# Designs tried in a protein design chat: VH-VL binders against q0atu2. Part 261

Target 1, 119 residues: q0atu2
Amino acid sequence: MLDKKARIRTSREYRNVFEKGKRLSGRFLIIYYVENALDNNRFGFITNKKIGMAVIRNRIKRQLRAIVREYQGQVKNKHDIVLVARAGIGKSSFEGMEKDYIAIMKKAGLFARNANKID

## First folded at step 13 (VH-VL)

Design tf9 (framework fv_dusigitumab)
Fold by OpenDDE, second read of step 14:
Structure tf9 (fold): chain C 119 residues (1-119), chain A 121 residues (1-121), chain B 111 residues (1-111)
Amino acid sequence: as target 1 above (119 residues)
Amino acid sequence: QVQLVQSGAEVKKPGASVKVSCKASGYTFTGYDINWVRQATGQGLEWMGWMNPYSGETGYAQKFQGRVTMTRNTSISTAYMELSSLRSEDTAVYYCARDYDYYETSYFDYWGQGTTVTVSS
Amino acid sequence: QSVLTQPPSVSAAPGQKVTISCSGSSSNIGDTYVSWYQQLPGTAPKLLIYDNNKRPSGIPDRFSGSKSGTSATLGITGLQTGDEADYYCGTWDSTPSAEYVFGGGTKLTVL
């Protein structure tokens, strides 16, 4: 479970990322990311209604949180990062999601130089 | 500049199929879903489905399940919507629209100019 | 017939204010954000409002949106002749599957 301080929690915080951040899209994920004034990263997770019913959205959120948690120590600090699940993600495997996450984060240049779990 | 340019008008007979194209430019084609919306003459907008150009995944409205197929050619940034078993009631202007995922929802921020499809005997 | 309900038509004189309502349910407007689209005669729809009350670039502040409960409202102040168009609300409904739903549309006539 992500630490509370590592979470984007308010609508205002989310909207700030969406409005001011950069956008990159992958196969299953879209990320919005922007620098923050903190000493830590904050992550947000969005599964909008296009994905489907609440059960599906919640499942995907849990999986994405697990992925982010696994790699959070390898992400450059001082970023707010929002993961938006694309509509087709429900048919993806966990490994597929993870692969897409890694790919898109690399493209964004958000991994630390010494990261070792980003094959 | 984001643009969606659709193919020209179509005239079809009942029972036939029609395939409308939507060429995207001005942005990363695979990065945004494409929606299709139609509008019969003098009627409202009706959503048909979405297609993820990256994965090819689709989601169709229940009304069109089994009759609509949404595809794409990423090499030319073009989305396609094929509707089969055409009926007179399928006569409408068909639009493609870019889907922008924003916060807890999405909206259609750019639209094609529309393609008129006429189904008549 | 539409999942979201709009008045078929509204009218007002130039300079006046009009409001267009959009009524839904807990499975759509009640759970997510509403967008509005403007369709001028003979043209494709255009995004007018997103996220209940946000305006895309190029949309004047005469246009406003709000949401409360299962209903949304589009407001237009300082009505101009060029505002004569059809207006549609739209949002996602996830029951039983994710589908985008539009209102029936409202024809705005500028008197």
Scores: ipSAE 0.705, ipTM 0.920, lowest interface PAE 1.0, mean pLDDT 94
Fold by ESMFold2-Fast, scan of step 13:
Formats: sequence, structure tokens, C-alpha cells
Structure tf9 (fold): chain C 119 residues (1-119), chain A 121 residues (1-121), chain B 111 residues (1-111)
Amino acid sequence: as target 1 above (119 residues)
Amino acid sequence: QVQLVQSGAEVKKPGASVKVSCKASGYTFTGYDINWVRQATGQGLEWMGWMNPYSGETGYAQKFQGRVTMTRNTSISTAYMELSSLRSEDTAVYYCARDYDYYETSYFDYWGQGTTVTVSS
Amino acid sequence: QSVLTQPPSVSAAPGQKVTISCSGSSSNIGDTYVSWYQQLPGTAPKLLIYDNNKRPSGIPDRFSGSKSGTSATLGITGLQTGDEADYYCGTWDSTPSAEYVFGGGTKLTVL
């Protein structure tokens, strides 16, 4: 579960991230991200109808929230980040989505340097 | 500048297959899904399917399931759509289009010029 | 038949305004966002409106969109002869399987 403060909730806030943010694509995910003026990160999750029926879309959204929650401590502060599921994500495993998330966040420079230096 | 350039017109016999290409330039090819849409003479637009050029995964409209195959070659930023068991009703202009995700949907922001496929005896 | 319903044609004189309707259902327009595409004679479609009412760069403000319930509307003001084209609405529908669905198209004649 993500704290309410860590969630992008309004359509206006989502559109701000899409319009002003940077876009970076992975195999199963796209992220849109922008620095915010807050003292915390906020995440949004989009599974549009091209992904499939509501059952599939709801499962993917739950799995993405779980992944983001697990790695939230590694994300650089003061960012609004929207995760968008790509066509075909429904055929991915949980581990596949997790690996894709980590790879995208590292490429975007959004994972804190110290979080990646664990012996 | 974003461009999608398609292969030239084709004339095929009933029962043959046709393979249309769509070469992308001006953007990261693997970063955007490709959709295929056709338009029979004097008719409306008909969606055929999507292909994710990063993963190679596809989804097809039920009408074309079993007859259409969508692939790509990432080394040359080119998408392909192959339609088999051609009938006269498959005579149409075939378009590739780039899928752009925005908020809670996606849409086709750039289109190829179209490839005319004529199926006749 | 098309999943989304549009009038087959609409006509008006230069300088006038027209609206083009697009009717769907709860599984498509009622549950997601609509785009509009303009197809000039002999050309590929071009994105005209996205997210119900937003214009891509280069699309003049004479073109507008709106959505109410399970229907969307494209508005064109200050009609010009160059607006003569076919107009299509489109959106995603996940029932019975995920497919992008188009309206049947509306031929706009400017006389």
C-alpha cells in the first residue's frame, strides 16, 4: 500500500506530469516524470483499455503498486512519476515487470546512488 | 522529424499473402507501439492490431486473428504486417500508425502514407 | 457496421459552424477518452483532437471537442474549403477483447 501523500490523485496532476514531464520507455512500462515542489515523491498508475479487460488491468495496477511500494525508499525525492502499462504487459510475469521497473528507473536517474551500492 | 514510410502498392491473387512494411525514423522505434489500420475503398477505418516493437508482442482484432501477423526488425526500425489467405474484400489501403499514450488512453499521433493492396483475379 | 455511430455526412457554407456527433457505449466512450482524426481526400488520417478536447500543436482553435456520457462531439467554426474531409472519432474498447474502435466517418462538404 502507498500512503495517500505518495499518490497522484487528480486528473489535473496526472496531465501536468504527461505535459511537462520526460518520457522514458521500457519493455512493459513507460514512465513520465517531473520534479515537484513537495518534500516527497508521488506515483501514478495507468492501465488503459488496450491492456485488456478490467480484471487484467486491475491485476497489473495492483502488481505495479506493490513493486513501487517495495522500491520507494530507493527513489530520489521530489518527483511526480506516472507508470503507464504498455501493450503486452498482461503477458509478463511479476518478476518481469519488477525487472523492467528497476531498469527504467535507473536509466531515468531516479534511483538514489546509495541505494544501488549494497554489498 | 517523426516519419513512418510504407512500402509500395501491391497486386495479389486471391489466396496469396501480402507483407507491408513501415519504416520509422525521427524517434526511438522501440519506445512506441505500432498499430495497423486499413480502409477499404469508400469505407471507414478498421483497426487490425498492435505490435510492441520492444517486446515483439502483438494483439490482433478478432476479425483478423489467424490471418494477420505483425513483426518488426529493430536493427532497421521497420514494422511489418502480413495478411494471408487474401480475398477480394481485403482490397484496401493499409496504414501503420504510432501509438501515443497520454493519461488514461492512447491514440495515433503519426500515420504512414498508406499502402494500397488490390486483390483480384 | 461501426462500433461508434457518426452521421454519414454534414454540410455547411464557408464561415459557418458545424458539429459532428459520435455515439458509443459504456464500454468505450463512456469509460475512456476520445480522439478525432481528419482525412483529407487521397491522404492518410491526421490526429485532430485527443483526450476529448485537446489539440496537437498546429491544429487551429477552430477545432474543438467535447464529451458527455457515451457521446463525443467535434466542433468546427469558421469553416474553410480546406476543411472538406472525412472525420473519424476513435477510442479503445476492452469488450469482448481490447480493440481500437472507430466511428463510421462523417463526410464534411463545404459548399
Scores: ipSAE 0.855, ipTM 0.931, lowest interface PAE 0.7, mean pLDDT 92

Design tf90 (framework fv_dusigitumab)
Fold by ESMFold2-Fast, scan of step 13:
Structure tf90 (fold): chain C 119 residues (1-119), chain A 121 residues (1-121), chain B 111 residues (1-111)
Amino acid sequence: as target 1 above (119 residues)
Amino acid sequence: QVQLVQSGAEVKKPGASVKVSCKASGYTFTGYDINWVRQATGQGLEWMGWMNPWSGETGYAQKFQGRVTMTRNTSISTAYMELSSLRSEDTAVYYCARDYDYYETSYFDYWGQGTTVTVSS
Amino acid sequence: QSVLTQPPSVSAAPGQKVTISCSGSSSNIGDTYVSWYQQLPGTAPKLLIYDNNKRPSGIPDRFSGSKSGTSATLGITGLQTGDEADYYCGTWDSSPSAEYVFGGGTKLTVL
């Protein structure tokens, strides 16, 4: 769903966001985020083993990518943002994850208050 | 400063239940998952389960499924672990620990001091 | 019984180097990152190493970690009497259900 330029791809880049970034938690998601020196945003997605078996982790990751894609136009430019699934996210609905994402992004100051879903 | 403070020692009879508390301070309680780990005398660490204090969702080790319940009271930043149908083999120190996500894993960065539970034989 | 295998004990003299192994499988160590915990007598465990080889603030560089395949190793150089403790490796396991698993623990005795 997101093109290559909008994805965090290497372990070094992920670790940089965890080490230098800010942490903000929601009900189902945690974000780690830091301003980058690029002309665009980059997103990373993590569903570690505590979330469940591979089939559940893969589903959650796909759903998170879809949510990020839908709202990418609302995100303040020049940030590396890593979404980390929290324990229990597998029991959430897609709508629940989406609402959590919007809430945490607004609280972080990365989102407009009236963020709109992309058609 | 981050601190997890657990309730005091308990002595129980076989068949009883015990409920251990873990009071968090120095951070946003709902922002970090809590894990429970036990350790029988002279034995190793054994994971029991996780609880997300924001959502209330839980996941338990298969061994404890049906006997353990993990809950929280967000108004007092306190996590609870209740173990039912106690037997002598449940005699152990019970720990709560804060879950910290880093890259593609998570680990326990702060631990409670432990609660000793003795089940009389 | 522990899912991850550690030697039950190890001993060395002050100033020496010691290594503690932790052996797992493809569903745990082979598939994710390992942490190590130190438990001093009568105390709760303390995080010593995370992400295979990283130290939290306050942990001296005498402590190191590494991972190869399905095994992890904790190294301690310049051994001190205050290092006497039980050491546990730990990681997430995805088989058959998602659970955090610990090694059986290694008791380090300083001669």
Scores: ipSAE 0.863, ipTM 0.930, lowest interface PAE 0.6, mean pLDDT 92
Fold by OpenDDE, second read of step 14:
Structure tf90 (fold): chain C 119 residues (1-119), chain A 121 residues (1-121), chain B 111 residues (1-111)
Amino acid sequence: as target 1 above (119 residues)
Amino acid sequence: QVQLVQSGAEVKKPGASVKVSCKASGYTFTGYDINWVRQATGQGLEWMGWMNPWSGETGYAQKFQGRVTMTRNTSISTAYMELSSLRSEDTAVYYCARDYDYYETSYFDYWGQGTTVTVSS
Amino acid sequence: QSVLTQPPSVSAAPGQKVTISCSGSSSNIGDTYVSWYQQLPGTAPKLLIYDNNKRPSGIPDRFSGSKSGTSATLGITGLQTGDEADYYCGTWDSSPSAEYVFGGGTKLTVL
C-alpha cells in the first residue's frame, strides 16, 4: 500500500498535473508528470469509464498501485505522476501492464540513475 | 495542427463490405485511441467503437459486434473501419474521432470530415 | 431511443439565452463527465464542452455546461445566427465493454 503522502488525492492536485505536466502515452498507460515542491513523489491513478465496469476499474487500480509500489524506490524524487489507464488495459496481463509502465517511465526519464529493477 | 482526413465516398450493394480510412497527422498517432461514429441522414450520432493504435486492441458497440473491424497501419498513421454484411440501414456518414484520455473521462476532441457510405441495390 | 435524452428542438431570437438538457441515468451521466458537441449543417461534429463545464480553446464563454445528478445542461447566451446547429451530449456508459453514448441531438433554430 502506498503511503498517504505518496498519493495524489485532490482534484486540484490532479488538475495541476494535467495542466502543467508533460504527457506520454504507452500501450496501456498514459502518464502525466510534473515536478513538485515536496520531498517525495506522489502518484495518482485514473481509470475512467472507458475501461469498463467498476469491478474492472477497481481491479486495474489495484494492479497499477502494486506496480507503482514495487518500483517507487527507483523513481526520481519530487514528482507528481498520474497514471491514466487506456481502455485496452482491461485485456492485458499484469506482466504486460508492468512492462508498459517500465517502458513509459524510462522514456520519461523518471527512473533514478541507479535503478536496478527496470528490466 | 491535429488533423484527421478520411477516405472518399463509397457506394455498396447489400451484403458487401466497406472499408473507410482515417489518416491522422499533427500528433503521435499511437498515443490516442480512435473512435468511429456514424450518422444516418437526418439522424443522430451513433458510436461504433474504439481502437488503440498502439496495441491494435478494440472495443466495439454491441450492435456492431461480429460485423465491424477496426484496424490501423502505424507506419502511415492511418486507422481503418470495415463494416461487413452491409444493409440499407448502414447508409450514413461515418466519422473517425480522436479520443483524449485524461482525468476521469475521455472525449472526442478532433473529428474527421466524414465519409458517406451509401448502401443500395 | 437514445440512452441520453435531449429535446428534439429549441429556438430563440438572437441575443437571447437557450438551454439544452441531457437526461441520463446513474450508469452514465450520474457516474462520469459529460461532453457536448456542436454540429453545424453539413459539417462534422465539433467538441464544444468537456468535463461537464470546460471549454476547449476557441469556444467562446457564451457556451457553458453544467451537470447535476443524472442530468446535464448546455447553456448558450447571446445567441447568434451562427449558433444554429445540432447539439449532442455524450458520455461513457458502463457495461462489460464500456460504450460511448450520445443524446438524440437537439436542433437549435435562431429565429
Scores: ipSAE 0.602, ipTM 0.897, lowest interface PAE 1.2, mean pLDDT 93

Design tf91 (framework fv_dusigitumab)
Fold by ESMFold2-Fast, scan of step 13:
Structure tf91 (fold): chain C 119 residues (1-119), chain A 121 residues (1-121), chain B 111 residues (1-111)
Amino acid sequence: as target 1 above (119 residues)
Amino acid sequence: QVQLVQSGAEVKKPGASVKVSCKASGYTFTGYDINWVRQATGQGLEWMGWMNPYSGETYYAQKFQGRVTMTRNTSISTAYMELSSLRSEDTAVYYCARDYDYYETSYFDYWGQGTTVTVSS
Amino acid sequence: QSVLTQPPSVSAAPGQKVTISCSGSSSNIGDTYVSWYQQLPGTAPKLLIYDNNKRPSGIPDRFSGSKSGTSATLGITGLQTGDEADYYCGTWDSSPSAEYVFGGGTKLTVL
């Protein structure tokens, strides 16, 4: 669970990220992201109908929230970030989604670089 | 800038297969899902399925299950749609279209020019 | 037998206004967002409206969209001869299988 100040909650705030943000795609995820004027990050989660039935969409959304929470300490501050599930994500494992999230966040420059492979 | 360019018209006999190509340019091919839509002469638009060019995952509309296959070649930014066991009612213009996610939905923001497939008699 | 119902045709004179309806159900328009596509004769469809009422860059404001309950409408003001086209609504459906569904299309004639 993310604390409530770390969540994008209104449709207006979501649309702002889609309209002003940058888009970057992974294998199962797309992120839209924009710098905010706050002192913290905020995350949003979208699983639209092309993903599948409600039970699948709800499972994916829960798993993405868990992944974001686990790695929130590595995300560069002052960003609004929306995660969008891509077509086919329902066939991915939890580990597959996690790997995709890490890869896309690093590619976006939003994650801390891995400075030492030994650690 | 963004373009989807499809292969040329095809004339096929009943029972044959046809493979239509859709070459993307002006954007990162693996970054957007591709949809296929057809339109029989004088008829409306009919959705056939989606293909995620990054993962290779596909989903086909129930009507086309068992007859359609969607693939891609990322090295040449090209999507393919193959329809088998052709019948006269498959005579149509076939379109590829780029999927764009916005808020709680997605829509088709760029379309190929279409490929006319005619199944004789 | 389209999943979304549109009138087959609509007509008006240059400079007039028309509206095109698109009726669905709770599994499609009732719980997601609608797009509209314009298809000029002999051409591929073109995105005209998304997210119920938003215009892509380059689409003039005389084209507008709205949604109420399980129905959406496309409005066109200041009709021009170049608006003669087929218009399709479209959205995702949450029927047993997730599929994109189109309306049957409306042929607009500018007399």
Scores: ipSAE 0.835, ipTM 0.924, lowest interface PAE 0.8, mean pLDDT 91

Design tf92 (framework fv_dusigitumab)
Fold by ESMFold2-Fast, scan of step 13:
Structure tf92 (fold): chain C 119 residues (1-119), chain A 121 residues (1-121), chain B 111 residues (1-111)
Amino acid sequence: as target 1 above (119 residues)
Amino acid sequence: QVQLVQSGAEVKKPGASVKVSCKASGYTFTGYDINWVRQATGQGLEWMGWMNPYSGETDYAQKFQGRVTMTRNTSISTAYMELSSLRSEDTAVYYCARDYDYYETSYFDYWGQGTTVTVSS
Amino acid sequence: QSVLTQPPSVSAAPGQKVTISCSGSSSNIGDTYVSWYQQLPGTAPKLLIYDNNKRPSGIPDRFSGSKSGTSATLGITGLQTGDEADYYCGTWDSSPSAEYVFGGGTKLTVL
């Protein structure tokens, strides 16, 4: 799992990323991201009620955390990044979410240029 | 600046279908979900569904399931809402609205001007 | 009926203050954040408050919001004739299906 130090913990910290960060959208995901003053990255995960019932929202959160864990070594250091599940994500495959994540992170300049070769 | 411009008023007979358009400008169309909301004369706001213009995915309110279809044409940044089997009770102003995600929820930060649909015999 | 309950109307004189309540349940207001929308006569709704108590750019601080338990409140101070409008609370509800739900609306008359 992601270390506690690599997780955004408080509502205030989440709101800081939404208010000061950049927004970039993919097919199933939106990221909000901002450089932090720490030596490590921190991730947040949001599946609001428009995504579906609690069982769907909980599944999506688990899958997104798994994807982030797999690619955490490719992420540029010193960023707070919030992943927001987008309307329709519940109909996506795991592979679809994974591809979307990689594409968004590369477009944001947050991944190594050749993340696919590192994976 | 962000703007949603809807098609003009429509008058339809019972049993017909109506297709309302919503043209977006001032932002990346595929980057924000679109919601449709209607309002009968003198009544409150009623949510109809959302459409993700990037994926094409939709979800509709149970009340409209089977009668509503939401689509988009990304080449012209336009969302559509088609309502079929029209009844007099469908006489309303129909709005499109942009969905904005903030923290643990989302809300409608920009709205179209509305399209009046009148269903009469 | 509306899932969220608002008083149908409220009225006050210019310069006065009013509050508009919005009552829900644990599946909506109790579980997530409330937005408020202002609808001037003959116009589309406009976002007035989000995240329970935050104002978009351009909304004066005469407008405020709060939430307690399963209820939310919109406050308006220093009432102006231009505030005459219908006000709607709104939020997502996940029971029994995921839908955006609005309050029934409150007509504010400034006399």
Scores: ipSAE 0.840, ipTM 0.928, lowest interface PAE 0.8, mean pLDDT 92
Fold by OpenDDE, second read of step 14:
Structure tf92 (fold): chain C 119 residues (1-119), chain A 121 residues (1-121), chain B 111 residues (1-111)
Amino acid sequence: as target 1 above (119 residues)
Amino acid sequence: QVQLVQSGAEVKKPGASVKVSCKASGYTFTGYDINWVRQATGQGLEWMGWMNPYSGETDYAQKFQGRVTMTRNTSISTAYMELSSLRSEDTAVYYCARDYDYYETSYFDYWGQGTTVTVSS
Amino acid sequence: QSVLTQPPSVSAAPGQKVTISCSGSSSNIGDTYVSWYQQLPGTAPKLLIYDNNKRPSGIPDRFSGSKSGTSATLGITGLQTGDEADYYCGTWDSSPSAEYVFGGGTKLTVL
């Protein structure tokens, strides 16, 4: 599980990312990302009701957190990153989600040069 | 700037099909879902479904399941909505609308100008 | 008949304040953000308010939104003749396949 220190938690923090950050869209995910003034990365997760029932939204959040946790050590430091789940993610496999995450993060240039778990 | 331009008015007979187009410009087409909303004359707005232009995935309102098909051509940034087995009750203005996924919800921030579809014998 | 309930019509004189209510349930308004759309006569809907109370660029601060519980409210101050339009609230309702739902619409007449 992601450390509390690695999580975006407040509405103000989310707004900052949305207003000042860059936006990139993948098949299942939209990411908003911006540099922070910290010594660590922070991640946020958004699953709106377009995805479906609460049980589905919660499942998706858990899966996204697992993916982010798996690759967090390979992400460039000093970034706030918010993952917004697109509506179709509810029907996707975990592997599909992971693939999309990797693809969009690569496109954003957020993986470190020495990352070895990207492919 | 963001624009959604829809095809022209259609007149159809009952039982026929109609296909409305929605051409997007001013943004990354595949990055935003397209919703379709219709409005019968003098009536309110009715959501029909959404389409993900990236994957082509769709989800339709239960009312239109089996009768509506939403597609896209990414090469020309155009979304399509086809409604089959038309009835007089399908007479309405049909809108495409861009879905902006933001924060904990989504909303329709840009709309097409609408396409009038008239179903009459 | 609509999932979200709005008054069919409201009216006021120029310069006055009007409010338009939107009542839903815990499965829609009670669980997520509400958007408002303005539809001028003969035109397509336009986003007026999103995330309960946020205004897109170009929307004057005369327009405001709020939400409490399972209800949302649109406020319009300094009413102008150009505000005469239909107003719709909307949000997502959770289901096995989530659906977007609109209010029935409110016709605002400027007297």
Scores: ipSAE 0.506, ipTM 0.876, lowest interface PAE 1.2, mean pLDDT 92

Design tf93 (framework fv_dusigitumab)
Fold by OpenDDE, second read of step 14:
Structure tf93 (fold): chain C 119 residues (1-119), chain A 121 residues (1-121), chain B 111 residues (1-111)
Amino acid sequence: as target 1 above (119 residues)
Amino acid sequence: QVQLVQSGAEVKKPGASVKVSCKASGYTFTGYDINWVRQATGQGLEWMGWMNPYSGETEYAQKFQGRVTMTRNTSISTAYMELSSLRSEDTAVYYCARDYDYYETSYFDYWGQGTTVTVSS
Amino acid sequence: QSVLTQPPSVSAAPGQKVTISCSGSSSNIGDTYVSWYQQLPGTAPKLLIYDNNKRPSGIPDRFSGSKSGTSATLGITGLQTGDEADYYCGTWDSSPSAEYVFGGGTKLTVL
């Protein structure tokens, strides 16, 4: 499970990421990321109605959390990272989401050098 | 400076097809979905669909399913909307608009200047 | 006709305040954020308000937005002649594949 302390929870925290962070877009995901002053990473997950019905949005959130959880130990520390799901993600496979996540995180340079699950 | 520049006016006969272009500049083309919205003369705005320039994935409004095709050429940052089997009711100004996914919502933050398509026999 | 309902027209004198309503349902306004677009005569729509109440750069604070329940409202204070335009609310409506929906538009006349 993704620890509560590893989650972006407040509107203020989200705004900080959006206003001060960098933005990168992949096929299914847009990430906003910024360094934080903590000793851990925090992740936020955003889905909007463009994706579809609430059931779909919730499913996507669960899947993205699972992906982030799987690779969280390989992400450079001290970052706030918000994942925004693009509309097409609703029709994607889990593997497709994972692939896109890995690709965009690599592009952002957010994986640690010793990461071993991202090839 | 974000800009969307659309192709010029079109005059078509019923049953024909029209393809409108939308050239984007000032931002990463593949990073934002492109929406198409039309407006008949004196009428309101009508959403037609979105296209993901990164993958080419699309989703169309049910009303236009089977008749609209949205594509892109990433090398020239250009989106296309083709509408087939044109009828008089398709006479309208057609807009491309950039979709900004921000927080829990998306909105159209930049619009093309519009392309007038006239369908008449 | 439109999924979102707006008054067809509103009017007021310069300097006055006007409000434009946008009513929807739980499947659209009730479940997400609303945007407003301004369309000056003969021009393309322009983003006026996003996320219910946020203004893009360049939009004066005379323009405001709010949302409550399944309805949204656009407020314009200090009305100017240049505000004469059509105003549209818009949002996403839930479906197996979500569709963007607009209000029918409101024509604002500055008397």
Scores: ipSAE 0.626, ipTM 0.897, lowest interface PAE 1.1, mean pLDDT 93
Fold by ESMFold2-Fast, scan of step 13:
Structure tf93 (fold): chain C 119 residues (1-119), chain A 121 residues (1-121), chain B 111 residues (1-111)
Amino acid sequence: as target 1 above (119 residues)
Amino acid sequence: QVQLVQSGAEVKKPGASVKVSCKASGYTFTGYDINWVRQATGQGLEWMGWMNPYSGETEYAQKFQGRVTMTRNTSISTAYMELSSLRSEDTAVYYCARDYDYYETSYFDYWGQGTTVTVSS
Amino acid sequence: QSVLTQPPSVSAAPGQKVTISCSGSSSNIGDTYVSWYQQLPGTAPKLLIYDNNKRPSGIPDRFSGSKSGTSATLGITGLQTGDEADYYCGTWDSSPSAEYVFGGGTKLTVL
């Protein structure tokens, strides 16, 4: 259950992230991401028709929202991030999606790095 | 520049198999899915399936299930499509194409030059 | 046999305008976005339009796209002899399984 303010809702906002953002691919996920001016993170979720039929796409979108919600406290502030399901994601496990998400977010430098704490 | 370069023309007898290659350059090979599309002489485009070069996962059009196999070798950025039990109606130009995700869909933004496969007795 | 229906041919003179239709159903065009591909004689297809109406870099604004309900349209203005080609619409379909589907193609002749 992500707060309404943490969700990308309009097609214009999605297209902005695709057009201006950086792209990083993982095994089952692609992220498009860009810094925003809002001081909060917003997430979008895309499971287009190549992924499978509606029941599969709906399950994957629900699972991705759950993963993002679980790790939202780890994400650096002020980003719009769109998660795009890749071809083959329907054959992965929940754990596989979760591991891929963590790996991509770390590689993108979007997870907070507490090792730099100097107090 | 993004390029997909395919292997050369093949002539096969009915019942044989053919393996077409598609070598990618100018981008991160594992970052984009690959589609295979064929076109019989004087006919339209027909989608055969997709392959995810990162995971190795595939999905084939129902018409080709059981005789198509799509693979890749990430060390040489090359995708492969093997079609077995060839029939005369498999005579076509076979294309690989890069999948690009944009908003609520994806499309084929770069295509290989095509590989002509002729099946005759 | 194609899932998406296009007219088999269209023709016009240089400088004129043509439109090419692409008719589908609720499981494809009615429920997602359409792309158009241009195939010059003897060459591979090239992406011409994506997301119903957007042009990739390098595609002139003479080419336009639109979608209404379960149909899409490609418009070409100021026709040039170099526009002679086959034009295909394409999109993802979820019936009976998830597959990319193309229109049957439209041969454009510029006389």
Scores: ipSAE 0.846, ipTM 0.927, lowest interface PAE 0.8, mean pLDDT 92

